# VHH binders against o26223, part 191

Target 1, 191 residues: o26223
Amino acid sequence: MKLLWTSQHIKVTVHIDGKVSKMDVLEAIKTRRSIRKYQDREVPEELIDKILDAAMCGPSAVDERPWHFIVVRNREMLEKIPEVHPYGAMVKDAPVAIIVCCDSSLEKIPGFWVQDCSIASQNILLAAHSLGLGAVWTGVYPLEDRVEGIRRLFSIPEHVIPFSVIPLGYPAENPGTRDLFDPDRIHLEKW
Short names: E, the ipSAE of ESMFold2; O, the ipSAE of OpenDDE; V2, 0.75 times the mean of E and O plus 0.25 times the DockQ between their complexes.

## First folded at step 12 (VHH)

Design x35 (framework vhh_vobarilizumab_d1; at its last look DockQ between E and O 0.70; V2 from the best seeds 0.53)
Fold by ESMFold2-Fast, scan of step 12:
Structure x35 (fold): chain B 191 residues (1-191), chain A 121 residues (1-121)
Amino acid sequence: as target 1 above (191 residues)
Amino acid sequence: EVQLVESGGGLVQPGGSLRLSCAASGFTFSSYEMAWYRQAPGKGRELVAYIADSDYTDYADSVKGRFTISRDNAKNTLYLQMNSLRPEDTAVYYCARGPFESYIDYSFDYWGQGTLVTVSS
C-alpha cells in the first residue's frame, strides 16, 4: 500500500503482494467522472450483475430498499430516451442503460426513497468506474414531464417512479479530475 | 472574480461564417463544462452548443452540422465556429460556465456579457 501525491489530488495505490495494483475506494470516489462517450463495445452481463449487486448494498431508510432496476440494451429503446429526456442525448450511443426506479409499495417511511435511489445511483457510478467502465447520472425525478415520459416509454406501472437514467459503457473519453476539498465547509465542534 | 468575455460578433451576409471566442478567467477552465447560448430579438434564451471538459459535445437541432464548439484549455478560451449562417441565427451570443458533475440538465451558473451576431443581406 502506497500513498502518492499528484499535482491535482492525492492518489492511493494498493499493491497485493507487490504484483497487482487496483484502485482503492478513496481513489475510485475521487477519480470517477461523468462519461458521455462510449466505445462501440458490448458490456458483459457479468459486469452489469456486479454493478447492480453494488447498487443494492447501500444504506436504506428503515431498510425499505425500494429500488428496482430496468436494464436497457435494445437500440431502438435507447434511441427513444432523448425524446422524453432532453439532456439524455448520449444515451442513444451507449451500449446499455440502467433506469433506477422506486417501487412505492415497498416504501416504509414517506419521502426517504429519494435518498435510497440516490445512494443506488451513486453506487452504480462508482461500481462502473471500478470495473473500467464509464457512466453518467441523467436526472429524471423530480421533473414530472421526464418521470411520465420514461414511465410511458418503458411501461412502468403508476406505483413505480423512475428516478434516474444511467447510460454506461467502455469510456471513449478521459476527463481530468478537480480538487474539490473545501475546508471552509468543515466546522469543528460547533457551527 | 469569475469572468467570461465574448468577442467575434459582427455583421455577415447569409451563407457567411464567423468564429466567436470566449476568454475565461477566475476559475480552473479545464475542469468545467462550457456552453454557448443565444437570444434573438423577441425570443427567449436558447442553448446552441455545449462542450464537456472532455471531447463530448451537444448541439441544438437548429445548428447541427453548421456550428462547431471547441475549447483550448491552455488558453482558457471557448470557441464557436459558425458556418452557413442564416438570418434566423441573428442573436446576442452568450458564453456560459456549466456545472461540474451535475446529475441534472445543463444548468449554468455564470454568463458573459454577450456578443451580437447579425445575419442580413
Scores: ipSAE 0.650, ipTM 0.797, lowest interface PAE 1.1, mean pLDDT 88
Fold by ESMFold2, look of step 14:
Structure x35 (fold): chain B 191 residues (1-191), chain A 121 residues (1-121)
Amino acid sequence: as target 1 above (191 residues)
Amino acid sequence: EVQLVESGGGLVQPGGSLRLSCAASGFTFSSYEMAWYRQAPGKGRELVAYIADSDYTDYADSVKGRFTISRDNAKNTLYLQMNSLRPEDTAVYYCARGPFESYIDYSFDYWGQGTLVTVSS
């Protein structure tokens, strides 16, 4: 956050690097890419709040809403994640990461929490993109070594299951898009 | 249809350099993540270097600072520049094509035949 002082009045300006956050939903879905390079720039808490609000808007099995989120900004902790997550190397370079977790005490139907947390994770990616940020989903569950490593690192209790680690920041890369539409995957009326 | 053909392997002395190439065909090369893997005798395949369809790269710790992955999208070719070679770099090196937008790892769906690199006095 920046504060500007003008004649006898306080003016608050929030500097958000990127386009105005009014993106068509189909455009957001089609143009979102995994971003693994980030600027040396902090992500305001306000943007994280918006992203987590979006994460919690998804449907869940029988409205169980099993998700919990750990927001990680501490440099030492971000640098330790690759020690337990071999495909999370870019996390050490991110200004912030969000760990999506399932609280199994909230689970109402066994196993559907995976879909629930997947929905929340994808919403995080799309919301970040709409706000001019880049993110990548680095899978944790169901890879047991990653689950236990992340649980240990963040003191996550046994009834809580870390699902994904999502580093994010202002992007320092701009990968292109690709048309993945495949008519052969579409079946009318029956297989 | 998809073809990945590695070349440039051979015998080289420790401290030497070698440049591997991977000629790609049968797909839109510029849209795919690519990698080099290697397999030493009696070992599993291990990631050596990764390059996105952008300029993001990642390397195994054992080769960082010595190896450079690059791509030439106009020639549909992936490269691995290997400098300061050591005997433990001896392996069959494989070119690999990654799927678009994986969330669990750098999963790869196509592999080349491999090219042998031997680092020995």
Scores: ipSAE 0.405, ipTM 0.692, lowest interface PAE 1.8, mean pLDDT 88
Fold by OpenDDE, second read of step 13:
Structure x35 (fold): chain B 191 residues (1-191), chain A 121 residues (1-121)
Amino acid sequence: as target 1 above (191 residues)
Amino acid sequence: EVQLVESGGGLVQPGGSLRLSCAASGFTFSSYEMAWYRQAPGKGRELVAYIADSDYTDYADSVKGRFTISRDNAKNTLYLQMNSLRPEDTAVYYCARGPFESYIDYSFDYWGQGTLVTVSS
C-alpha cells in the first residue's frame, strides 16, 4: 500500500489578526521550518514563557532536567553572537534568542544531557511555530569554538555547557513545504 | 543524478563585474538551500554566499555589498552577481547544494566542477 502522502499544502494561514491559531502537534511538526528572517516586532514575554514552559516539558534521562535557558533581548548581545557563531548571522536580526545550556552538575547519568537539551531545543522550535513565531536551531555544541565563544560572551560557568542558540521572532519569510519522509529508512521487525 | 554546472567565469579587470550561473538538475531545485564557494590558489575552500529556499541570503564578510546570490527556481539556476571585483576574488567558484533542513551549519553534499574567475589587471 503506497501511502500516497498527497503533500496537502497546509497553508498555515497565519492570521495576521494576532489570534494565534492553535496547531495540533502533528501540524506543528510537519509544517515547522527554520525561519531566519524576522519582522521588526517584539515578541511578548508571555509567548517566551509559553515556549520555555514547553521546553521543560520533554523527558530527560532519569528526569535529570539539566537544561538552563538564557533569554537574550539585548541588541548589543544579539549582535555579538554572530561574531562567535559563524552561521548565526540571523541572530542579530531577531528580537530575541534563547540559549539552551546544560548544567553538568545536574547530570545523573553522563552523556544523556545532549539528548535532554536536544529535546528541549526541539520543543522550543515547535512551540514557537505553534504560536505563530519563527525560529531556527543554530547548533553550538559540540563545536568547541562556538561553545567557548558563547560561554565567554555570556559569562557561562565552566560546569554549564551552551548547547544551542535559537533566535526567534515573527516570521518575515515563508519557506517551502518539506517532504522528508523516506520509507527506505523504515525497517519492519528487523533491519 | 544530481548535477551542478557552473558557468560565467573568466578574466576581468579590477573593479569589473561578472555573473556566474549554476545550472542544477536531478533534484527539486526550489526545495534546497544553495551556495557559492570559492577556492583560491593555495587556500582552502570558503563559503561566499548562501541562499535558502525562502531566498534568505548570507554572505562572507569579504564579499558583502559586492556580491549578490540569487536563484531562479523556474530555470533551476543559481546566480552570483559579482561587482567591484578585486584581485583577491580570484578563485575557482563552485556551486553547491545545501541541506533541506539543518540545525548545525551550512552543509553541502553536491558540488559542481567549478568555474575560474581571474581578476587581474
Scores: ipSAE 0.578, ipTM 0.827, lowest interface PAE 0.8, mean pLDDT 91
ESMFold2 (binder alone), look of step 14: mean pLDDT 83; pTM 0.833
OpenDDE, look of step 14: ipSAE 0.533; ipTM 0.812

Design x36 (framework vhh_lunsekimig_d3)
Fold by ESMFold2-Fast, scan of step 12:
Structure x36 (fold): chain B 191 residues (1-191), chain A 121 residues (1-121)
Amino acid sequence: as target 1 above (191 residues)
Amino acid sequence: EVQLVESGGGVVQPGGSLRLSCAASGFTFDDYALYWYRQAAGIERELIASITSGGYTDYVDSVKGRFTISRDNSENTMYLQMNSLRAEDTGLYYCARAPFESYIDYYFDYWGQGTLVTVSS
């Protein structure tokens, strides 16, 4: 490819090992990895607030913004998540997890809340990375057993649907970045 | 092509040790979490141990302190060191991979053929 990308001029501040770095948007997207091993360190409330602010800034169908968030810091509750989400074992070792939920009473167009909550989930992952944290999206919806297990565990009302569980913390692993650009998936003007 | 090949199974006495290997080829090893599953006669396949690309490990309670999972990214190989073996550890041990960036965590896109571990009475 003869197209050369210029560096982004929009910068995001990242805290890495107590140091501040600037990361542009493309760098954040390309270097974000799923993180499942966390340091034994608290995540400040101020960082969680910034992450949730970013989560709510995504587009949504007819601007319905159906998302609600549960912030879980209680160790006993985090340790119970694997009982209803057996492949989410890393959650028990995270200092905090965010549960992304859809309030169906806010739905304006049927079915698009899934895309809305997916956008919010990805924004949480990117915002966490930009702030020097690691996170991983663990799927809940559309697995009925997980939906009902998480609902029961966190006293979620019947009109609210738990969508994803995202543990977060300061990373204790550093997986390399991926180079996934595949020009064979790009078609000019027609299939 | 993608391959996962298990080795190291065999017959061992109670209290003995075995080291299982899972040799991987045909893919970027660092992009995948790796798993050991066990299938005993009359029992559904169960997850025994897991290791992420960055080295985070997890174990079922019955093997904690006895089994150790590890990986060598330079050799594209995952290991399971099994110590203090018991009769109930008898079974077929399967290597499996899952994409590390998957937000659905139960999908294993490739499995090995299995290696048999028999702990004799």
Scores: ipSAE 0.464, ipTM 0.747, lowest interface PAE 1.3, mean pLDDT 85
Fold by OpenDDE, second read of step 13:
Order: structure tokens, then sequence, then C-alpha cells
Structure x36 (fold): chain B 191 residues (1-191), chain A 121 residues (1-121)
């Protein structure tokens, strides 16, 4: 089985009568791209709230919900992130970034927090896209230098683990969409 | 060169129907969300309907239930079926495209010349 998807270059979330045009979950998933260039435009707090709400709607192991979120708008702090995160160069250009963290004290089962925070991070990306924003997942964990860098920069307690940094903004690029379906990665019943 | 050409406008009585077309060329039609907006005399142009590349639609309240936006990717054409037309629907109707994926109130990079819709008794 091979599904062919049409590559789409531009998706627009149009605000008509104060409402965002509809985008279903499949469209959001299929058309989302990492965005690393942003307009010189502030992101409304209401959109961040919606994104964070979405971030907290994902499942977690035994419902442990270990995630915390640092919302960063301060320009000085945004500009410092690239100093400790080599792949975070675009963060300095974003109007806002969300740092996803795990509070290890909330873990009920050790180790599943990575999955939990991944789900939260992905939901941030999807929600952002559905709201007409661009975002990119910049990995922090499990790279110790990045983890400690972000920890120090934001004075994150030892029991809290920074997981990802996600800059967000209105897109200033259009990388287009891709068909990433690969039937060779699908195994029926067994490998 | 990107081109959008509207057609299908005309004079119709209240309660009547029209179907507008927007023929697109010069870009990959399937990749873009498209929009209808209109401009009545003495009024700023307004966005009235949108359709994503995936076919998801949205409308302003004033046209909901009466207008239907659609697209035929095989023909590179977008449509606006207008039913139950009212005098207030009179105006120049444009199709448009936006350049970026954005949370947009009103933003287009290309639009057509427009087609005139007149609803009068």
Amino acid sequence: as target 1 above (191 residues)
Amino acid sequence: EVQLVESGGGVVQPGGSLRLSCAASGFTFDDYALYWYRQAAGIERELIASITSGGYTDYVDSVKGRFTISRDNSENTMYLQMNSLRAEDTGLYYCARAPFESYIDYYFDYWGQGTLVTVSS
C-alpha cells in the first residue's frame, strides 16, 4: 500500500469574522513544517494559551502529566538561548519560545516522561500550525550540554528537566509540505 | 506569472443565484488556499470565504448558508456558488491568494480583476 499525498506549499489560516478558518487534525499533521523564520510580529497571548492548552491535552503514562512550560518573550533571554543551544539559532528571531520541561517528582513510572513531553511538544507544534503560526522543535534532552545550558539560563531546579525549546511566530518562510509516507516502514503482524 | 481571473458575475434579482469562477494559472494551484472577497460601493473590501488546499472552508456570517466555496484542482478553478442573493451582496467579487502560512485577518499577494455582481429588483 502506498498513499500519494499532494505536496502543498502554502497553508493559510484565515481569520474571518474573528475566527480562524477550520483545519482538521489530519490536515494539521500532514501540512505542518518546521518554521525557522518569523515575521516581526508579536504572537497574541490568547494563541499561546490555546497552544499550551493543547500541549496539556495529550496522554501521559498513567496520567502522570509531568510537563511544565516556560513561556519566554524576553528578548534578552531569547537571544541567549542560542549560546547554549547550537540548533537554536532561530530562537533569537522568534517573538516567543516555549520550553517544555519535565518535573521528575511527578513521574509515577520512571522514563516515560520522555514520551509524555514529546507528545506535549508535538501538540504544541500542531496547535501552532493550526492557528497559523510557525514553530520548530529544537531538542534539548538528552544532550547534557543543552540540558544544563537551558537549566542554568532559566534557573530550572535540578529535579526539573528541560526537554525541548520551541520557538513560535508568524511564518516568514514557506518550506512547503512533503509526502513522508513510506510503506517500507510498515510491517504487518510481524517484522 | 500568477494570474487569477474571475468570471460569472452579472445582474440577478433578489433571491436569485449566481456561480462565480476563479481561474488560476502560473502557480501550483493544489498547494494554495484561496479566498473570495468582495467590495461594495463605498465600503472596504471584505473577505467572505476561504478554502484551504485540503478543501476546508470558512465563511463570514453574512453569507453562511447561502454561499458555498469550492475548488476543482483538476481545472485550477475555484468557485463561489451564491444562492438566495440579497441586495447587500452587490459588489465586485475577487478571488485571492496569500503568500504565507499565517494567522491572517486580511492578507493577499495576488487577486483577480474582479467580477461584478449586481442584485437588484
Scores: ipSAE 0.005, ipTM 0.260, lowest interface PAE 10.3, mean pLDDT 87

Design x37 (framework vhh_lunsekimig_d3)
Fold by ESMFold2-Fast, scan of step 12:
Structure x37 (fold): chain B 191 residues (1-191), chain A 121 residues (1-121)
Amino acid sequence: as target 1 above (191 residues)
Amino acid sequence: EVQLVESGGGVVQPGGSLRLSCAASGFTFDDYALYWYRQAAGIERELIASITDSGYTDYVDSVKGRFTISRDNSENTMYLQMNSLRAEDTGLYYCARAPFEEYVSYSFDYWGQGTLVTVSS
């Protein structure tokens, strides 16, 4: 009759047995890579709930917290994403994707929602990595065709703006890291 | 100083084979995903093959089983082996470097000059 979804943090009847990451925060930041190849393995609801909890822990302009999240596990829906996001082909191969959205009715300061949703997106990537998963941020906003395509596909109301689509799963690739430190971009005391 | 130079194109009959090369200068391959794109007359440029920095490959359906992408990081060169060529494979072939950790998806910051492949009857 109806689809009923529950999260680990609400309406759960068993205790969450959390797995602790073996990497510290700096290690997680330095070793996180975009992952676009996934194993054919389901991601437990418990891990998705932990990732979304981390997403909501970012700083927010005037604490407006405008983000909403759509969790997509339905294969038929995942397979339709590349039709409205041409370079999102890897999404159809992921077992799950998270769509980060802004509810503009929650906006207190014009424009800062972009930063809030960006912070939430990065927290999703870092949390996934820390839990042994791989993920990639695929851009939606500010590309008008992608914004409207995703809105129509997921029945997103007019006052809500889809910001990013983040497929995730157990990684089927292990890319190396790059040294990105550039001291020429650091100015002491003045420009 | 960063550049990519494609080579190996030419005229070939249907069913024939060609091996394209993409040589890089001004950077090393080790940290980058690399792409082959095809531009046919009057058609938008399309991604046909990709290889990640860890060596994982992906192909558009029309070339799967016929084309093979590979990389040689020691020679700073990427290849596209094209077998069982068809008339619709005709086009200007470009190689591209994916920016490290970009989030627009399949964006690139360096395009080569292109190499022309013509499959004639």
Scores: ipSAE 0.488, ipTM 0.753, lowest interface PAE 1.2, mean pLDDT 85
Fold by OpenDDE, second read of step 13:
Structure x37 (fold): chain B 191 residues (1-191), chain A 121 residues (1-121)
Amino acid sequence: as target 1 above (191 residues)
Amino acid sequence: EVQLVESGGGVVQPGGSLRLSCAASGFTFDDYALYWYRQAAGIERELIASITDSGYTDYVDSVKGRFTISRDNSENTMYLQMNSLRAEDTGLYYCARAPFEEYVSYSFDYWGQGTLVTVSS
């Protein structure tokens, strides 16, 4: 069994009150794509707030909620990120980026923070997409050079671990959707 | 080419009714949210009603209960039923299409030429 999905445009609906129409969760998940090209258009703070709210709504191990977020709009800083993050080239073109971090002092159980921050990062991507923005998850952890690079660049204390850098903006590309369903990855009852 | 053509405007007395139409062509009508705007003399164009591709409707407070936005996807036409018209409803009424995100493109609305509504005793 395989579901076929066709490429489709990202629909942007503006409500009478100026709000962007939200898509349902399954639609957001299925239609989300990494967006690496952005319009020369600022992202309203309200949207960032909504995205960050979503980022904090995910579960965490024993409810430890170890995540912190650095919102970066400064052009100089955005332009420096690619210097320490080779995969972060698109960050320099984004109007804003969110750096997801873990405060290790908030960990209740060691190691689960990676899952916690992953959940937060994914929620950022989904929320951004649902709000008509494009984003991409650029991995920082566990690559030590990237971790340390971002740490130094943003003066992140030692007990805080940068996890991901997520540039956001209004999309200037439409890569379409993909069918990523793979029944071979599904095992019933046992492997 | 995307086209939106408004019609149905005219002169009506206060308390009267009009039905505006917006005929759309050049795009997949069913996929797009649509809007009604209006512009009174000396006033900036204002959004007054919207309808999503799924049929969700919204209105500004000044027209709530009086105006009804609807669409007929089979006819590629959007409507604005205007009841209990007031002098302040006078203006040029525009149909607009919501933007899609496109590859290496900026998203913006498309507009019709407008239809004039005059509410006068």
Scores: ipSAE 0.019, ipTM 0.277, lowest interface PAE 6.9, mean pLDDT 87

Design x38 (framework vhh_vobarilizumab_d1)
Fold by ESMFold2-Fast, scan of step 12:
Structure x38 (fold): chain B 191 residues (1-191), chain A 121 residues (1-121)
Amino acid sequence: as target 1 above (191 residues)
Amino acid sequence: EVQLVESGGGLVQPGGSLRLSCAASGFTFDDYAMYWYRQAPGKGRELVAGITSGGYTDYADSVKGRFTISRDNAKNTLYLQMNSLRPEDTAVYYCARAPFEEYVSYYFDYWGQGTLVTVSS
């Protein structure tokens, strides 16, 4: 009965999603910019799900995968973030934000959770860009006052460390690309 | 080397207008997002307005529709046009820069010295 119900649901629903990107990986990396201005437009749950799937696909030290994510859509909660993150004013105007957290109980090797959560944060930025969204990484860890402020605001347990706050939305700005290639930073064979 | 110098503050009557300027030097101005902050007597710093390197703007609800932030990249200058001023707008106004692709945003790498705006009859 559930199979029949599921089949009928699929038959009447045409799913269009952000699965197809016209942007290859190198283009996405080179053209991603921090976006701090968003349209007053809802981000579909399906796109957030794809972004979080991508976030969890990064490499992780000893495969500890310590990340947890809080998805914030509540306008009142978004408006309170700048109170504990003084220079995160753009978050209040975003339709959604993702808080990247480390569950320290999942940590298998000391200290590498910072790299794991950094990788997850960057994957969120790249995935958002590839899906036509804009995002910006606003730092929380290792700033003790921000860590504690975000923890209190979102009722985060003691063993969980908020790492970054990433507002997302449809971009309302289009900054140009940057030419950042510096061959002086590349050493062949030895320093 | 790097400097942000605010000017244009002063005493104005309620309903009046002022234009603040922030002259930037020592860096590539259009690589930075620029902000105006204010600090009223006995209060913390409040974001007034921001403008990205792409020119898109953001405003505090208290000033939206009355203040306009703009930039002139050729002159390395940030502006704040303040119209319909109210006694509640009395504050020291600060210019600040932030690198566009940074992720810390807890210390702007440079702040100006501030310019005092007093709205009183």
Scores: ipSAE 0.268, ipTM 0.640, lowest interface PAE 2.1, mean pLDDT 85

Design x39 (framework vhh_8pnl_2)
Fold by ESMFold2-Fast, scan of step 12:
Structure x39 (fold): chain B 191 residues (1-191), chain A 121 residues (1-121)
Amino acid sequence: as target 1 above (191 residues)
Amino acid sequence: QGQLVESGGGLVQPGGSLRLSCADAGFTFDDYAMYWYRQAPGKERELVASITSGGYTNYADFVKGRFTISRDNAKSTLYLQMNSLKPEDTAMYYCARAPFEEYVSYYFDYWGQGTRVTVSA
């Protein structure tokens, strides 16, 4: 028998045509999917600001917060990304992309910037989803050819490392949610 | 050593048609975005077309209006219908599978062995 007081709570939140539905954090995490097909609709600057605010709220090693962000809306620049990121073809069809970067001059502990920028990238995906947008993380670091290509394309200084390219927009696809819970990966007290 | 098997390639005259198939012996075909790539002699592999788990398609500019990608989830099979073939379409055609939630962007694509398409007299 289902629990009546919660039977209506667990719903798949669908963000098609850019309509925003309120969802709690667990729903956002469980229903977020990578989105690679976007509507031909502008994303308001206010939503990008909210997403970037969320990106900067992640935990950071010794609070170094080494992240910087490039917001790309220029269509000609978006169309050039696949030339230096061969598997980023969907970026040219997105209305906007965010490039997550590490400013190495802000680094306080060597190497942890990768985790910091990963946290920022995931927060961008979750925040976008919660606002009715779709997004996908396309990896740059640690692939040297992609790092150098993105650096040259966006005039990124030598001390700054491009980490990920995240196109986003109003979704034009709706993949179903995944059931990934695997209790065999949980060990109590010891391995 | 992948579970992707391409078929349907062959020799065809300019203006002809071919239908490529890619059989995926994977257990969760519905959770994967599927891709057709090609590699012409002396060139790097290039994306031809893609289809998401939900059936949404994307095409390279050089095949738009001529090629159609489709999938049959019940048969775990990906297709590429190629019409109005040109000599410049001559290549090895590969299907690839990427998990929908991967973030390397196709770094862990599992490739088939390819099927050869030759467009000539």
Scores: ipSAE 0.369, ipTM 0.701, lowest interface PAE 1.6, mean pLDDT 84

Design x4 (framework vhh_vobarilizumab_d1)
Fold by ESMFold2-Fast, scan of step 12:
Structure x4 (fold): chain B 191 residues (1-191), chain A 120 residues (1-120)
Amino acid sequence: as target 1 above (191 residues)
Amino acid sequence: EVQLVESGGGLVQPGGSLRLSCAASGFTFSSYEMAWYRQAPGKGRELVAYISSGGYTDYADSVKGRFTISRDNAKNTLYLQMNSLRPEDTAVYYCARDSWESYIDSFDYWGQGTLVTVSS
């Protein structure tokens, strides 16, 4: 058996010195906010590996798991993203971004790759939050100009579709917690 | 049906002030994030100011210290107080719902806009 490259990254246990406060799953979901302002501080590779592991753990239609990820740390490349993504201005200030992609050759059922990549994107946001990072999902698909711009910028082949760009870093803002529970959207037994 | 109706735009001299209002209906206003965007001639839409349901505010660097976003949840109204106006503030200003947590800009929650012209 040969060693898989992921065995070094995914199975590496990171021990953080000092007090570790763990976030309950419900707390993580309820307190996660979009973060667009980041500290000038690098995100360790080990944390990115944990986030990508979480991204790949989502459910997938007929288990097609079409996800591929591009990790971007190069400052020049991050600074070019706003040129092809008009509402991605914050990406230029982030220490790192993850581009969530669909490899269409892995698609087994038409259209469900959108849900699969949405699940992966949300898992990235939640995992980042649980690790003390902030992130924001900036939409690429289905806006054709953004899809082509990102594809061109990162040399993405035609059979791969860029879905979202997620800048992340240590947060430099705190928008607080949202109260979004709306009982009018819950119907018991029937509409 | 979500509706946002902007008002308060107009012609103003450089250094002047305007207060924009956005009347919201069709949803529980107090539960939602609100924002002001603007679009100048020949440019794309840009975020000007944001306010969370909990009162956190954020501003574009170009307007920070000059503009103030606020909300009146009892009246379902969003405000933008614009002071020390400059010619480069000339734009159509749009009220938006759920823009901060939006992963895409949506036209579904934009109003018709209100024109602000800053010139002598």
Scores: ipSAE 0.441, ipTM 0.752, lowest interface PAE 1.2, mean pLDDT 85

Design x40 (framework vhh_lunsekimig_d3)
Fold by ESMFold2-Fast, scan of step 12:
Structure x40 (fold): chain B 191 residues (1-191), chain A 121 residues (1-121)
Amino acid sequence: as target 1 above (191 residues)
Amino acid sequence: EVQLVESGGGVVQPGGSLRLSCAASGFTFDDYALYWYRQAAGIERELIASIRSGGYTDYVDSVKGRFTISRDNSENTMYLQMNSLRAEDTGLYYCARAPFETYVSYAFDYWGQGTLVTVSS
């Protein structure tokens, strides 16, 4: 099978001997960028399922796995998100968004659900990128007004905390790649 | 020392045009998304246009087709070309910067002082 396409920053390769080649994990981490412009094109349900499977594979404190996810495709609902999440304007133009939530009834150790939901959010961004999609994490928790607004908009019960809203779609922008390695932030043996 | 300095405001007739500039200094200009905000009388500051690295742009619906945001990375300057101006466009226009990679979408680290645009007959 032929090389499908490659760019300076993203490499997607071909079917060879029935095998699919793709971006390796370090490449995915290093080339992922926040994407806020999307094509007017539906994201297949199968890709959302793969992204959510990857999201649930992260480590969690005492394996509590407190995350729940709301998948929003309804255009009217997506258009209402900027009303309760200022500066989330890109969400209304995305074909789909995932809301990462913590079910506090699943919490085994106080406070670590924030790290758990951060891990799930980052895995969503990486999985989306690896599948040729673009996404951006828009913060909800710990901003009280955003938490309350999102809870009301999506009928989220009081024992569940909305953590992030992640719009995603096929990217309509390419911001390039960053080189952020800073050896001054690495200390050997001691500060 | 980071600075954002707006210029180009003034009084213009309805249907007229005006070009705003935001001159930046003290940072690597091409690493930042840049924004134009407007503060009209009795209204909180609202985002009207944004531009990211590579020239990718966004606009609030009320100005689409009338306003054009652009940037010149060699001159460290962002522009807002405003055409077909309406009385409702009157306000203080501010430029702001934010890093491209952020999950807190209200994290503008620097703002300009604003330039006044008055649309009146």
Scores: ipSAE 0.251, ipTM 0.644, lowest interface PAE 2.8, mean pLDDT 85

